VH-VL binders against p39960r1967to2165. Designs and how they scored, part 30

Target 1, 199 residues: p39960r1967to2165
Amino acid sequence: VPLEDVCERENTLIPTIVVKLLEEIELRGLDEVGLYRIPGSIGSINALKNAFDEEGATDNSFTLEDDRWFEVNAIAGCFKMYLRELPDSLFSHAMVNDFTDLAIKYKAHAMVNEEYKRMMNELLQKLPTCYYQTLKRIVFHLNKVHQHVVNNKMDASNLAIVFSMSFINQEDLANSMGSRLGAVQTILQDFIKNPNDYF
Below, E stands for the ipSAE of ESMFold2; O stands for the ipSAE of ESMFold2 at other seeds; V2 stands for 0.75 times the mean of E and O plus 0.25 times the DockQ between their complexes.

## First folded at step 15 (VH-VL; framework fv_disitamab)

Design Z5 (at its last look DockQ between E and O 0.39; V2 from the best seeds 0.00; counts 0 for: chain humanness VH .575 < .582, pae E 9.1 > 2)
Fold by ESMFold2 at other seeds, look of step 15:
Structure Z5 (fold): chain C 199 residues (1-199), chain A 121 residues (1-121), chain B 105 residues (1-105)
Amino acid sequence: as target 1 above (199 residues)
Amino acid sequence: EVQLVQSGAEVKKPGATVKISCKVSGYIFTTYWIHWVQQAPGKGLEWMGYIDPSDSYTNYNQKFKDKATITADKSTDTAYMELSSLRSEDTAVYFCARLPYSDFWSEFDYWGQGTLVTVSS
Amino acid sequence: DIQMTQSPSSVSASVGDRVTITCRASQDISSYLAWYQQKPGKAPKLLIYDASTLQSGVPSRFSGSGSGTDFTLTISSLQPEDFATYYCQQYDSYTFGGGTKVEIK
């Protein structure tokens, strides 16, 4: 389901599933060693996803405070699966090349940092509101994960690698020989380390 | 084309060590996990452990936790498994295999050709 | 640990025969099971994942079924290249069945 349709249906700026999953990870998962790296069992991930589809769609009392959801890595896996299953990435199909071209140019030393940040902020302002707000929520969440690196072993660069696959599709990955993937990683790492510069 | 190419067969004496390599090509090494699987002569397959090449985090089957050390070198797109204190029961073919998703356990879609390690007196 | 019990240990069959191999899991694994084919001196080759989904490039004579604890691999008309050993694998925590060797009768 498109992100815009979910937010419209729920009358929200950020999908409810995203908010609930991230809140639970922030409550009890920030110190989990290998958070977002160690896989949850696929059975637990799919059970949680199905519970959201069955219970969360019709019952606002649905919570993640349930013995079925004891595994933090299943909650994290469910969130990553949700992002991968979005029909459009949070940079949008229309703008993903604009984001990545800017980062490629910056990595090639064709602009100074202040200019890069200004142009990146201009691109972010062009995103539809639900894309921007959802991206913002995720970036601040990952900043919190990064701040707990002494315990969880997941710094901004690790997190950027893990989440970059959610921002580039299969054909762009194959065609770019990894150049656009590296650009996405650079963007995400900077967002995660410096969220207040962009959001 | 995705390929996992392992180092050649090894013959070792009891008590020695061996280090098996698994060089990957055709995909970005740091985005997929590498698992290791043992197959003793005439026996089935047994999972040994994995490495996440992005940060070298490892997890091991309890049976192999004192036997195997799994590492990765991002500069050469190569995973390694070192077997220590070799005994005759360690004689086996060792496979590396790729996990297609780093988010959860799934099937192994690509396998190395296998490396025979023979431990003989 | 989820134990996988694979049956039979071997099957003696002729070209054209229908061959059925079963796996039983010690607990409910939903559909999270793969089937592999292994020929002598070769690495295992993925045939089926998620219990019933055929891997790209695998002939349609192979099929998988089952969910929960009981799973079946079927070869509808055995071909000469199908003489091999077959393994099931659950991938909720990675255990393999003991294997089934399909041999010439």
Scores: ipSAE 0.011, ipTM 0.570, lowest interface PAE 8.5, mean pLDDT 85
Fold by ESMFold2, look of step 15:
Structure Z5 (fold): chain C 199 residues (1-199), chain A 121 residues (1-121), chain B 105 residues (1-105)
Amino acid sequence: as target 1 above (199 residues)
Amino acid sequence: EVQLVQSGAEVKKPGATVKISCKVSGYIFTTYWIHWVQQAPGKGLEWMGYIDPSDSYTNYNQKFKDKATITADKSTDTAYMELSSLRSEDTAVYFCARLPYSDFWSEFDYWGQGTLVTVSS
Amino acid sequence: DIQMTQSPSSVSASVGDRVTITCRASQDISSYLAWYQQKPGKAPKLLIYDASTLQSGVPSRFSGSGSGTDFTLTISSLQPEDFATYYCQQYDSYTFGGGTKVEIK
């Protein structure tokens, strides 16, 4: 389901499932070693996905305060799978190349940091509201995970690697020999380390 | 494009150690996990373990945890598997394989060519 | 660990035949299953992932189906290059099926 359709149906700026999953991870998962790296069990992730699907319209009544959802890595896995299953990435199909071209120029030293940040902010302001707000919520969440790196061993660089694959399809990976994947990683790492510069 | 190139065949005596290399090219080494798979002569495939090259985090099939040590060298884009205290039943072809989407349950999309280790007295 | 039971262990077939191979998982694995082809002396080659999605460059005569515990690989019209051993694999703990050798009849 498109992100815009979910937010419109729910009358929200950010999908309810995203908010609930991230809040639970922030409550009890920030110190989990290997958070977002260590997969949860397939059974637990499937049970959680089925529970979300079986509440019908998903009117925000679903709660993660249930003994079935004890495994933080299953909650994290469900969130990652949600992002992977979106039909359009959070940079949008229309703008993915604009984002990555900007980062490629920056990595090639063709642009100073202050200009990069200004132009990146310009691109972010062009995103549909629900894409921007959902991305913002995720970036601030990942910043919190990064702040707990002493315990969880997941710094901004690791998190950028983990989440970058949600922003580029497999064909572009093969065709670009990783240059656009590296661009996405650069963008995400900077967002995670310096969220207030962008959001 | 994406390529995993393993070290050549080895012949070892019982009790020896062997270290197999898997050099990658065509992608950013730290982006994807490297898995190792054993295939004994005339037998099927058996998963041994993996490494995340970004921080050297490893996970092993319990059967192989006292036999195999998996490492990675980011400076040379090379993963390694060391087999210790070799016995004749360790005679097998050993494959490295890449896992796309290192943070999800995924298939092995690229494989090394395999390294035959023969253990005989 | 999740056990994978692959059937049959061997199939004798002719060029042009339809070949079906099954895998059964000991517990529900949703669609997290891949099929590989392996020729003697070679590394396995990915054919199908997520139970039914055809890998790029794989001929359309290969197809996969199933979800939950029961999965099928089908070769609609066997070609000379398809004589090989086929393996299924589940992604949770990376257990492989025992393999199915497709041989010339």
Scores: ipSAE 0.011, ipTM 0.562, lowest interface PAE 9.1, mean pLDDT 85
ESMFold2 (binder alone), look of step 15: mean pLDDT 91; pTM 0.916

Design Z6 (at its last look DockQ between E and O 0.65; V2 from the best seeds 0.00; counts 0 for: chain humanness VH .575 < .582, pae E 4.7 > 2)
Fold by ESMFold2, look of step 15:
Structure Z6 (fold): chain C 199 residues (1-199), chain A 121 residues (1-121), chain B 105 residues (1-105)
Amino acid sequence: as target 1 above (199 residues)
Amino acid sequence: EVQLVQSGAEVKKPGATVKISCKVSGYSFTSYWIHWVQQAPGKGLEWMGYIDPSDSYTYYNQKFKDKATITADKSTDTAYMELSSLRSEDTAVYFCARLPYSDFWSEFDYWGQGTLVTVSS
Amino acid sequence: DIQMTQSPSSVSASVGDRVTITCRASQDISSYLAWYQQKPGKAPKLLIYDASTLQSGVPSRFSGSGSGTDFTLTISSLQPEDFATYYCQQYDSYTFGGGTKVEIK
């Protein structure tokens, strides 16, 4: 399901599943060693996904306080799986090349950092509201994860690599030369380290 | 174009150490995790663990956590696996492999050619 | 860890035969399963991922089916190059099946 359709269907700025999963990770998981790099069990991830599909759609009091959801890595895995299953990039399929082209120019020393940040902010302002608000929520979440790096061993660079797949078009995933993948990683690392510069 | 090239076969005595290399090319070394898989003679495949080459974070199958040490060298785009205190049951072919992205719950899309380690009297 | 039971352990078959290999997982793994082909002295080669998706460059005589706990690899008309050992693999903990050796009759 497209991100915009979920936000419209729920009458929200951010998909409810994203908010609930991130809140639980922020509550219990920020100090988990290898967060986002340690697998949760597939059985637990599937059970959680199915519970959201059944209970979350018809019961707005659905919560992750249930004993069934004790494993933080399963909650983190469910979040990553949700993002992977979205039909398009979190930069939107219409704008992903605008974002990556800008970062490629910056990496090639074709612009100074201050100009790069200005132009990046202009692109962010053009995103549909649901994309912008969801991206903002994710970036501030990853900033919190980054700030707990002493305990969890996940800095902004690691997180940028792990989450880059959710910000690239499928055709560019097949291209192993990876110039757009590297561009996404550069963008995300900067967002995660310096979220207040952009959001 | 993606290649994982492993070091050659090794013959070792019990108690020795061996270090297997896996040099990658055709993609960004730090963008993908490198996994290691054991295949004992006439047996199936067994996952050993992985390394994130960006910061050398490692995660091991508990069976191998005291046997294997996985490392990476970003300057040469090479991952390594060291096996210590070798015993005859460590005789196997060892593969490096990667996933299509830096995550879990996916298949191994590229494999090294394998390195035979023989531990004998 | 999730256990994978692969059967049969071997099969003797002729060129043109239909060959069916099964894997059973000890727990529900949804569709998170891959099939590999391995020839002697070679690394495994990915055939099918996500239970039923054919990898690029793999002949269409290979197909995968199943979800949950029971999975099947089918070779609709066995060719000489298909004599090999086949492995299933689930993505949780990366557990492999014991393998099925497909031999010439």
Scores: ipSAE 0.300, ipTM 0.708, lowest interface PAE 4.7, mean pLDDT 85
Fold by ESMFold2 at other seeds, look of step 15:
Structure Z6 (fold): chain C 199 residues (1-199), chain A 121 residues (1-121), chain B 105 residues (1-105)
Amino acid sequence: as target 1 above (199 residues)
Amino acid sequence: EVQLVQSGAEVKKPGATVKISCKVSGYSFTSYWIHWVQQAPGKGLEWMGYIDPSDSYTYYNQKFKDKATITADKSTDTAYMELSSLRSEDTAVYFCARLPYSDFWSEFDYWGQGTLVTVSS
Amino acid sequence: DIQMTQSPSSVSASVGDRVTITCRASQDISSYLAWYQQKPGKAPKLLIYDASTLQSGVPSRFSGSGSGTDFTLTISSLQPEDFATYYCQQYDSYTFGGGTKVEIK
């Protein structure tokens, strides 16, 4: 389901499933060693997603405070699976090249940091509201994970690597011979380290 | 062009150690994890573990955690797997491989050519 | 933990035949499954990912289907170059099926 359609249907700026999953991870998962880098069981991840789709759609009081969902890596996995299954990337297919071209110039030392941040902010302002707000929520979540790196071993660089699939689809990645993957990782690392510069 | 090039075949005696290399080219070494897969002669494929070359974080299949040591050298864009206390059952072809993303929910899209390790008395 | 049961272990077939290979997972793995072809002395080659998506450059006679626990690789018209062993693989713990050797009569 497209992100904008979910937000319209729920009358929200951020999909409810995203908010609930991130809140639970922030509550009890920030110190989990290898968070987002250690796989949860696919069976547990699918069970959680299906329970939310079935129970969450019919009951606004659905919660992840349930003994069925004790495994933090399954909750983290469900969040990553949700992002992977979105039909469009979080930068959108329409704008992913604009974002990544900017980062490629920055990596090539073709612009200074001040100009890069200014132009990146201009691109972010062009995103539809639900994309922007969802991205903002995710970036601040990942900044919290980064702040707990002493215990969880997941700094901004590690997080940028494992979340890059949510920002560029496999078709665009294959066509770029991998150069846009490095660009996505550069963008995400900077967002995670410096969220207040962008959001 | 993405390439994973492994070191050549090895013949070792029981109890010895072997170190297999996997040199990458055509992409940023630190942006992708490197996985290792064992294939015993005439048998199927078995995953051994991976390394994140950006910080040398490793994650092992429990079966291999006392047998294999995976490392990376960013200065040469090369991953290594060392096998210790070799036994005849360690005779196999060993592959390095990469995912299209550095994550655990993807397929292996690029493989090294394989390194045969033979352990014989 | 996830067991992948691949059937049959071998198939003898003629050029032009339809060949069907199955994998069954011990747990629901959604569509997170790949199929590989491996010829003797070579590394595995990716054919199908995410259960049904054909890898670039792979002939259209190969197709994949299934979700949950039951998955199928089909070769619609077997060719001489399709002599190989085929493996399924689930992504969670990187467990491979036992393989299916396809022999051309």
Scores: ipSAE 0.305, ipTM 0.712, lowest interface PAE 4.6, mean pLDDT 86
ESMFold2 (binder alone), look of step 15: mean pLDDT 90; pTM 0.909

## First folded at step 16 (VH-VL; framework fv_disitamab)

Design J1 (at its last look DockQ between E and O 0.85; V2 from the best seeds 0.00; counts 0 for: pae E 3.2 > 2)
Fold by ESMFold2, look of step 16:
Structure J1 (fold): chain C 199 residues (1-199), chain A 121 residues (1-121), chain B 105 residues (1-105)
Amino acid sequence: as target 1 above (199 residues)
Amino acid sequence: EVQLVQSGAEVKKPGATVKISCKVSGYSFTSYWIHWVQQAPGKGLEWMGWIDPSDSYTNYNQKFKDKATITADKSTDTAYMELSSLRSEDTAVYFCARLPYSDFWSEFDYWGQGTLVTVSS
Amino acid sequence: DIQMTQSPSSVSASVGDRVTITCRASQDIRNYLAWYQQKPGKAPKLLIYDASTLQSGVPSRFSGSGSGTDFTLTISSLQPEDFATYYCQQYDSYTFGGGTKVEIK
């Protein structure tokens, strides 16, 4: 389901499943070694996703405080699976090349940092509201994860790498030989390290 | 073009150590995880572990945790796997392989040519 | 740990034959499965990923299907270059199937 359709259906700015998963990770998962880099068991991830589809969709009191969900990496895995199953890039299909072209130019030293940040902010303001708000929520979450790097071993560069596929069109991933992947990683690393510069 | 080029075949005695290399070209070394896969003679494929070359973080198959050490050198775009205390059952072809991106739930899109390690007295 | 059961272990076939290879996972792995082709003395080559998506440059006679626990690789009309060993692989914990050797009859 497109992100906009989920937010419209729920009358929210950020999908409810995203908020609940990220809140639980922030509550008890920020110190998990290898968070987002070591997978949880796929059986637990499938069970959690099914619970959201059946229980969470019809029950506002649905909570992740349950013995079934003790694995932090299963909760993190469910979040990554949700992003993987979205039909569109979190930069939107329409704008992903605008974001990555800007970062490619910056990486090639054809643009100074102040100009890069200004133009990146202009692109962010053009995103549909649900894309912007969901992206903002994710970036501030990943900034919190980054701040716990002493324990979890996941700094901003590690996080940028493992989340980069959610910001690339599939056809560009297959064809780019890594150049657009590297551009996304540059964007995300900067967002995660300096979220207040952008959001 | 994307290439993973491994070091040549090795013949070793039991108890020795071997270090095989996997030099990459055609892409950014630190943007993709490198995996290692064993194929014993006449047998199938068995996953050994991976490394994130950006910070040298590793994850191992428990079967190989005391046998293999995976490392990366960003200055030469080369991953390494060292096999210690070699035994005859370690005789195999060893492959390095790349994911299309640095994450789990992905396939191996490029492979090295393989390195035969033969352990015999 | 997820076990992958691949069958048959070998098949003798002629050029033009339809060949079907199956893999069964010990638990639901969604579509997180790849198929590889390996010729003697060579590294494996990716054919299919995400259960059914054809890798770029792979001939359309190869197709994959299935989800959950049961997966199938099909070669619709076997060609001389298709005699090889085929492996499935789940990528939750990177377990490979035992392989299926496709031999000339």
Scores: ipSAE 0.495, ipTM 0.801, lowest interface PAE 3.2, mean pLDDT 88
Fold by ESMFold2 at other seeds, look of step 16:
Structure J1 (fold): chain C 199 residues (1-199), chain A 121 residues (1-121), chain B 105 residues (1-105)
Amino acid sequence: as target 1 above (199 residues)
Amino acid sequence: EVQLVQSGAEVKKPGATVKISCKVSGYSFTSYWIHWVQQAPGKGLEWMGWIDPSDSYTNYNQKFKDKATITADKSTDTAYMELSSLRSEDTAVYFCARLPYSDFWSEFDYWGQGTLVTVSS
Amino acid sequence: DIQMTQSPSSVSASVGDRVTITCRASQDIRNYLAWYQQKPGKAPKLLIYDASTLQSGVPSRFSGSGSGTDFTLTISSLQPEDFATYYCQQYDSYTFGGGTKVEIK
């Protein structure tokens, strides 16, 4: 299901599943070594996804307060699986080249940092509201994970690498001969380190 | 063009050590994890482990944890796998490979040509 | 570990034949499965990912289907260049099927 359709059906700015998963990780997972880089068991991830699809769809009071959801890496994995299964990336197919072209130009030293940030902010304002708000929630979450790097070993660079598939799909990546993946990672690293500059 | 170029074939005696190289080109070395895969003669493929070249973080198949050491050199865009205390059952072709994303739940889109290691005495 | 059971171990077939290869996972792996082709002395080549998505540049005579635990690779009309060994692989822990050698009859 498209992200915008989920937000419309729920009458929310951010999918409820994203909020619930990120809140639980923020509550008890920020110090987990290798968070988002070490997979949880796929059996636990499948069970959690099925619970959201069945119980969460018919019971808006659905909560992660349950002994079934003890494994933090399964909760993190469920979040990544949700993003992977979205039909479009978080930069959208329509705008991914605009984002990545800007970052490529910045990496080539063709503009100064303040101009880059200004133009990046202009691009962010063009995203559909649901995309922008979901991206914002994710970026502030990843900033919190980054702040716990002493314990979890996941700094902004590591997080940018492991979340890149959520921001550029394989079709768009194939068209770029690989240069756009590095651009996505540069964008994400800067967002995660400096979220208040953009959101 | 994405390329993974491995070092040449090796012939070793039992107890020796071998270090296989995998030099990449056509993409940013630190943006992709490098995986290693063993293929013993007449056998299928077996995953050995991966390295994140950006910080040298490694993850190993438990079977190979005490046999293999995976490293990366960012200055030469080269990953390495060292096999220690070689035995005849370590005779195999060893491949390096990458994912299209540095994440779990992805396929191997590019492979090195393979390095044959023969252990005999 | 997730076990991947691939069958048959070999197929003897002629050019033009339809060839079907199956993989079974020991637990639900959704669509997180790839198919590779390997010719003697060469590295594996990706054919299909996410169970059914054809890799760029791969001929349309290759197709993949299935989800959960049961998966199928089909070659609709075998060509001379298709004589090779085929492997499935699940992504969660990177285990491979045992392989299926497709030989000329």
Scores: ipSAE 0.484, ipTM 0.793, lowest interface PAE 3.1, mean pLDDT 88
ESMFold2 (binder alone), look of step 16: mean pLDDT 91; pTM 0.914

Design J2 (at its last look DockQ between E and O 0.85; V2 from the best seeds 0.00; counts 0 for: pae O 3.6 > 2)
Fold by ESMFold2, look of step 16:
Structure J2 (fold): chain C 199 residues (1-199), chain A 121 residues (1-121), chain B 105 residues (1-105)
Amino acid sequence: as target 1 above (199 residues)
Amino acid sequence: EVQLVQSGAEVKKPGATVKISCKVSGYSFTSYWIHWVQQAPGKGLEWMGWIDPSDSYTYYNQKFKDKATITADKSTDTAYMELSSLRSEDTAVYFCARLPYSDFWSEFDYWGQGTLVTVSS
Amino acid sequence: DIQMTQSPSSVSASVGDRVTITCRASQDIRNYLAWYQQKPGKAPKLLIYDASTLQSGVPSRFSGSGSGTDFTLTISSLQPEDFATYYCQQYDSYTFGGGTKVEIK
């Protein structure tokens, strides 16, 4: 299901599943060693995903305050599975080249940091509202994960690597011969370290 | 062009150690995890573990955690796998491989050519 | 842990034959499955990822289908270069199927 269709259906700015999953990770998972890098079991992830699809879609009282959802890595995995299964990436297919071209120029020293941030902010404001708000929620979440790096071993660089799939799909990646992956990681690392510069 | 180039074949005696290299080119070494896969003679493929070259974080298949040590050198864009206390059962071709995304659920899109390790007395 | 059962273990076939290879997972792995081709002395080559998506540069005679626990690789019209061993692989713990050797009849 497209992200905009979910937000429209729910009358929300951010999909409810994203908010609930991120809130639970922020509540009890920020110190989990290897968070987002160590796999949860696919059986537990499937069970949680199915519960959201069946119970959460029709029951506003659905919560993750349930002993079934003890495994933090399954909650993290469910979140990543949700993003993976979206039909479009969070930069959108329409704009992913605009984002990555800007970062490629910055990495090549073809612009100064102040101009890069100004132009990145302009691109962010062109995203559909649901994309922008979901991205903002994710970036502030990942900033919190980054702040716990002493315990969880996941700094902004690690997080940028493991979330790249959410921002560039495999079709766009194959057309770039790898330069766009590094660009996505540069963008994400900067967002995660400095969220208030962009959001 | 993305390439993973492995070190050459090795012949070792039981109890020895071998260190296999996997040098990458055509992409940013620290942006992709490197995985290792064993293939014993006439047998299928078995995953051994991976390394995140950006910080050298490793994750092992439990079967291999006491046999293999995976490392990376960012200055040479090279991953390594060391096999210790070699036995005849460790005779195999060893591959390095990468994913298009460094994440849980992805396929191996590029492979090294393989390194034959033969353990015999 | 997820077991991958691949069948058949071997197939004797002629050029032009349709070949079907099956892979079964012990748990629901959604579409998190790849198919590889391996020729003697060579590394595996990716054919299909995410169960049904054809890798760039792979001939269209290869196709993949399935989701959940049951997956199929099909070669619609076998060519001389297709005599090889084929493996499925699930992504969750990177377990490979036992392989299917496609041999010339």
Scores: ipSAE 0.560, ipTM 0.825, lowest interface PAE 2.6, mean pLDDT 89
Fold by ESMFold2 at other seeds, look of step 16:
Structure J2 (fold): chain C 199 residues (1-199), chain A 121 residues (1-121), chain B 105 residues (1-105)
Amino acid sequence: as target 1 above (199 residues)
Amino acid sequence: EVQLVQSGAEVKKPGATVKISCKVSGYSFTSYWIHWVQQAPGKGLEWMGWIDPSDSYTYYNQKFKDKATITADKSTDTAYMELSSLRSEDTAVYFCARLPYSDFWSEFDYWGQGTLVTVSS
Amino acid sequence: DIQMTQSPSSVSASVGDRVTITCRASQDIRNYLAWYQQKPGKAPKLLIYDASTLQSGVPSRFSGSGSGTDFTLTISSLQPEDFATYYCQQYDSYTFGGGTKVEIK
């Protein structure tokens, strides 16, 4: 389901599943070694996704405070699977080239950091509201994960690598010969390290 | 051009150790995980584990955690797999492989040519 | 642990035949499945990923279908270069099927 359609249906700025998954990870998972890098089992992840689909449809107060969901890596995996299965990336298909072209120029030393940040902020302002708000929530979440790197071993660089596939679809990867993947990683690393510069 | 080039075949006695190399080129070594796969004679393929070369974090198939040690050297863009306490059932071709996604739900898009390890007394 | 049951173990076929290979997962793996071709002395070569997506440069006679637990690789008209062993692989925990050897009849 498209992100905007979920937010319209729920009358929310951020999909409820995203908020609940991230809140639980922030509550119990920030010190989990290898968070977002160690897989949860697909069976546990499927069960959690099905619970959101079935219980979430009939109970808006559905929470993860339940012994069924004690495994943090299943919660983290469910979040990553949700992002992977969105029909559109978080930079949107319409704008992903604008984001990545900007980062490619910056990596090639074709612009100074101040100009890069200004232009990146302009691009962020053009995103639909639910894309922007969902991205903002995720970036501040990943900043919290990064701040716990001593215990969880997941710094901004690791997180940028692991989440970059959620921001660019497979067709764009194939056509870019890998340069757009590196650009996404550069953007994400900067967002995670410096969220207040952008959000 | 993305390439994974492995070290040559090895013949070892039982109880020995072998270290297989996998040198990459054509992409940023630290941006992609490297996986290792065993293929025993007359048997299928079996996944052994992976390494994130950016910080050398490793994750192992439980079957191989006491057999294999996976490492990476960022200065030479080379991943390694060391097999210890070799036995005849460790005779196999060993492959390194890469994902297009640095995430745990991806296919192997590039493979090394394989390294035959033969263990015989 | 997710087990992959691949059938048949061997297929004897002629050039031009339609060949169908199946793979069954012990639990729902969505579409997280790849198909590989392997010739003797060579590394596996990716044919299909995400159950049905054809890898770049792979001939269109190869196709994949299925989701959940039951998956199929089809070669619509077998060519001489297609005599090889084929493997399915799920990528939640990277378990491979046992392989299917496609041989000349």
Scores: ipSAE 0.453, ipTM 0.786, lowest interface PAE 3.6, mean pLDDT 88
ESMFold2 (binder alone), look of step 16: mean pLDDT 90; pTM 0.905

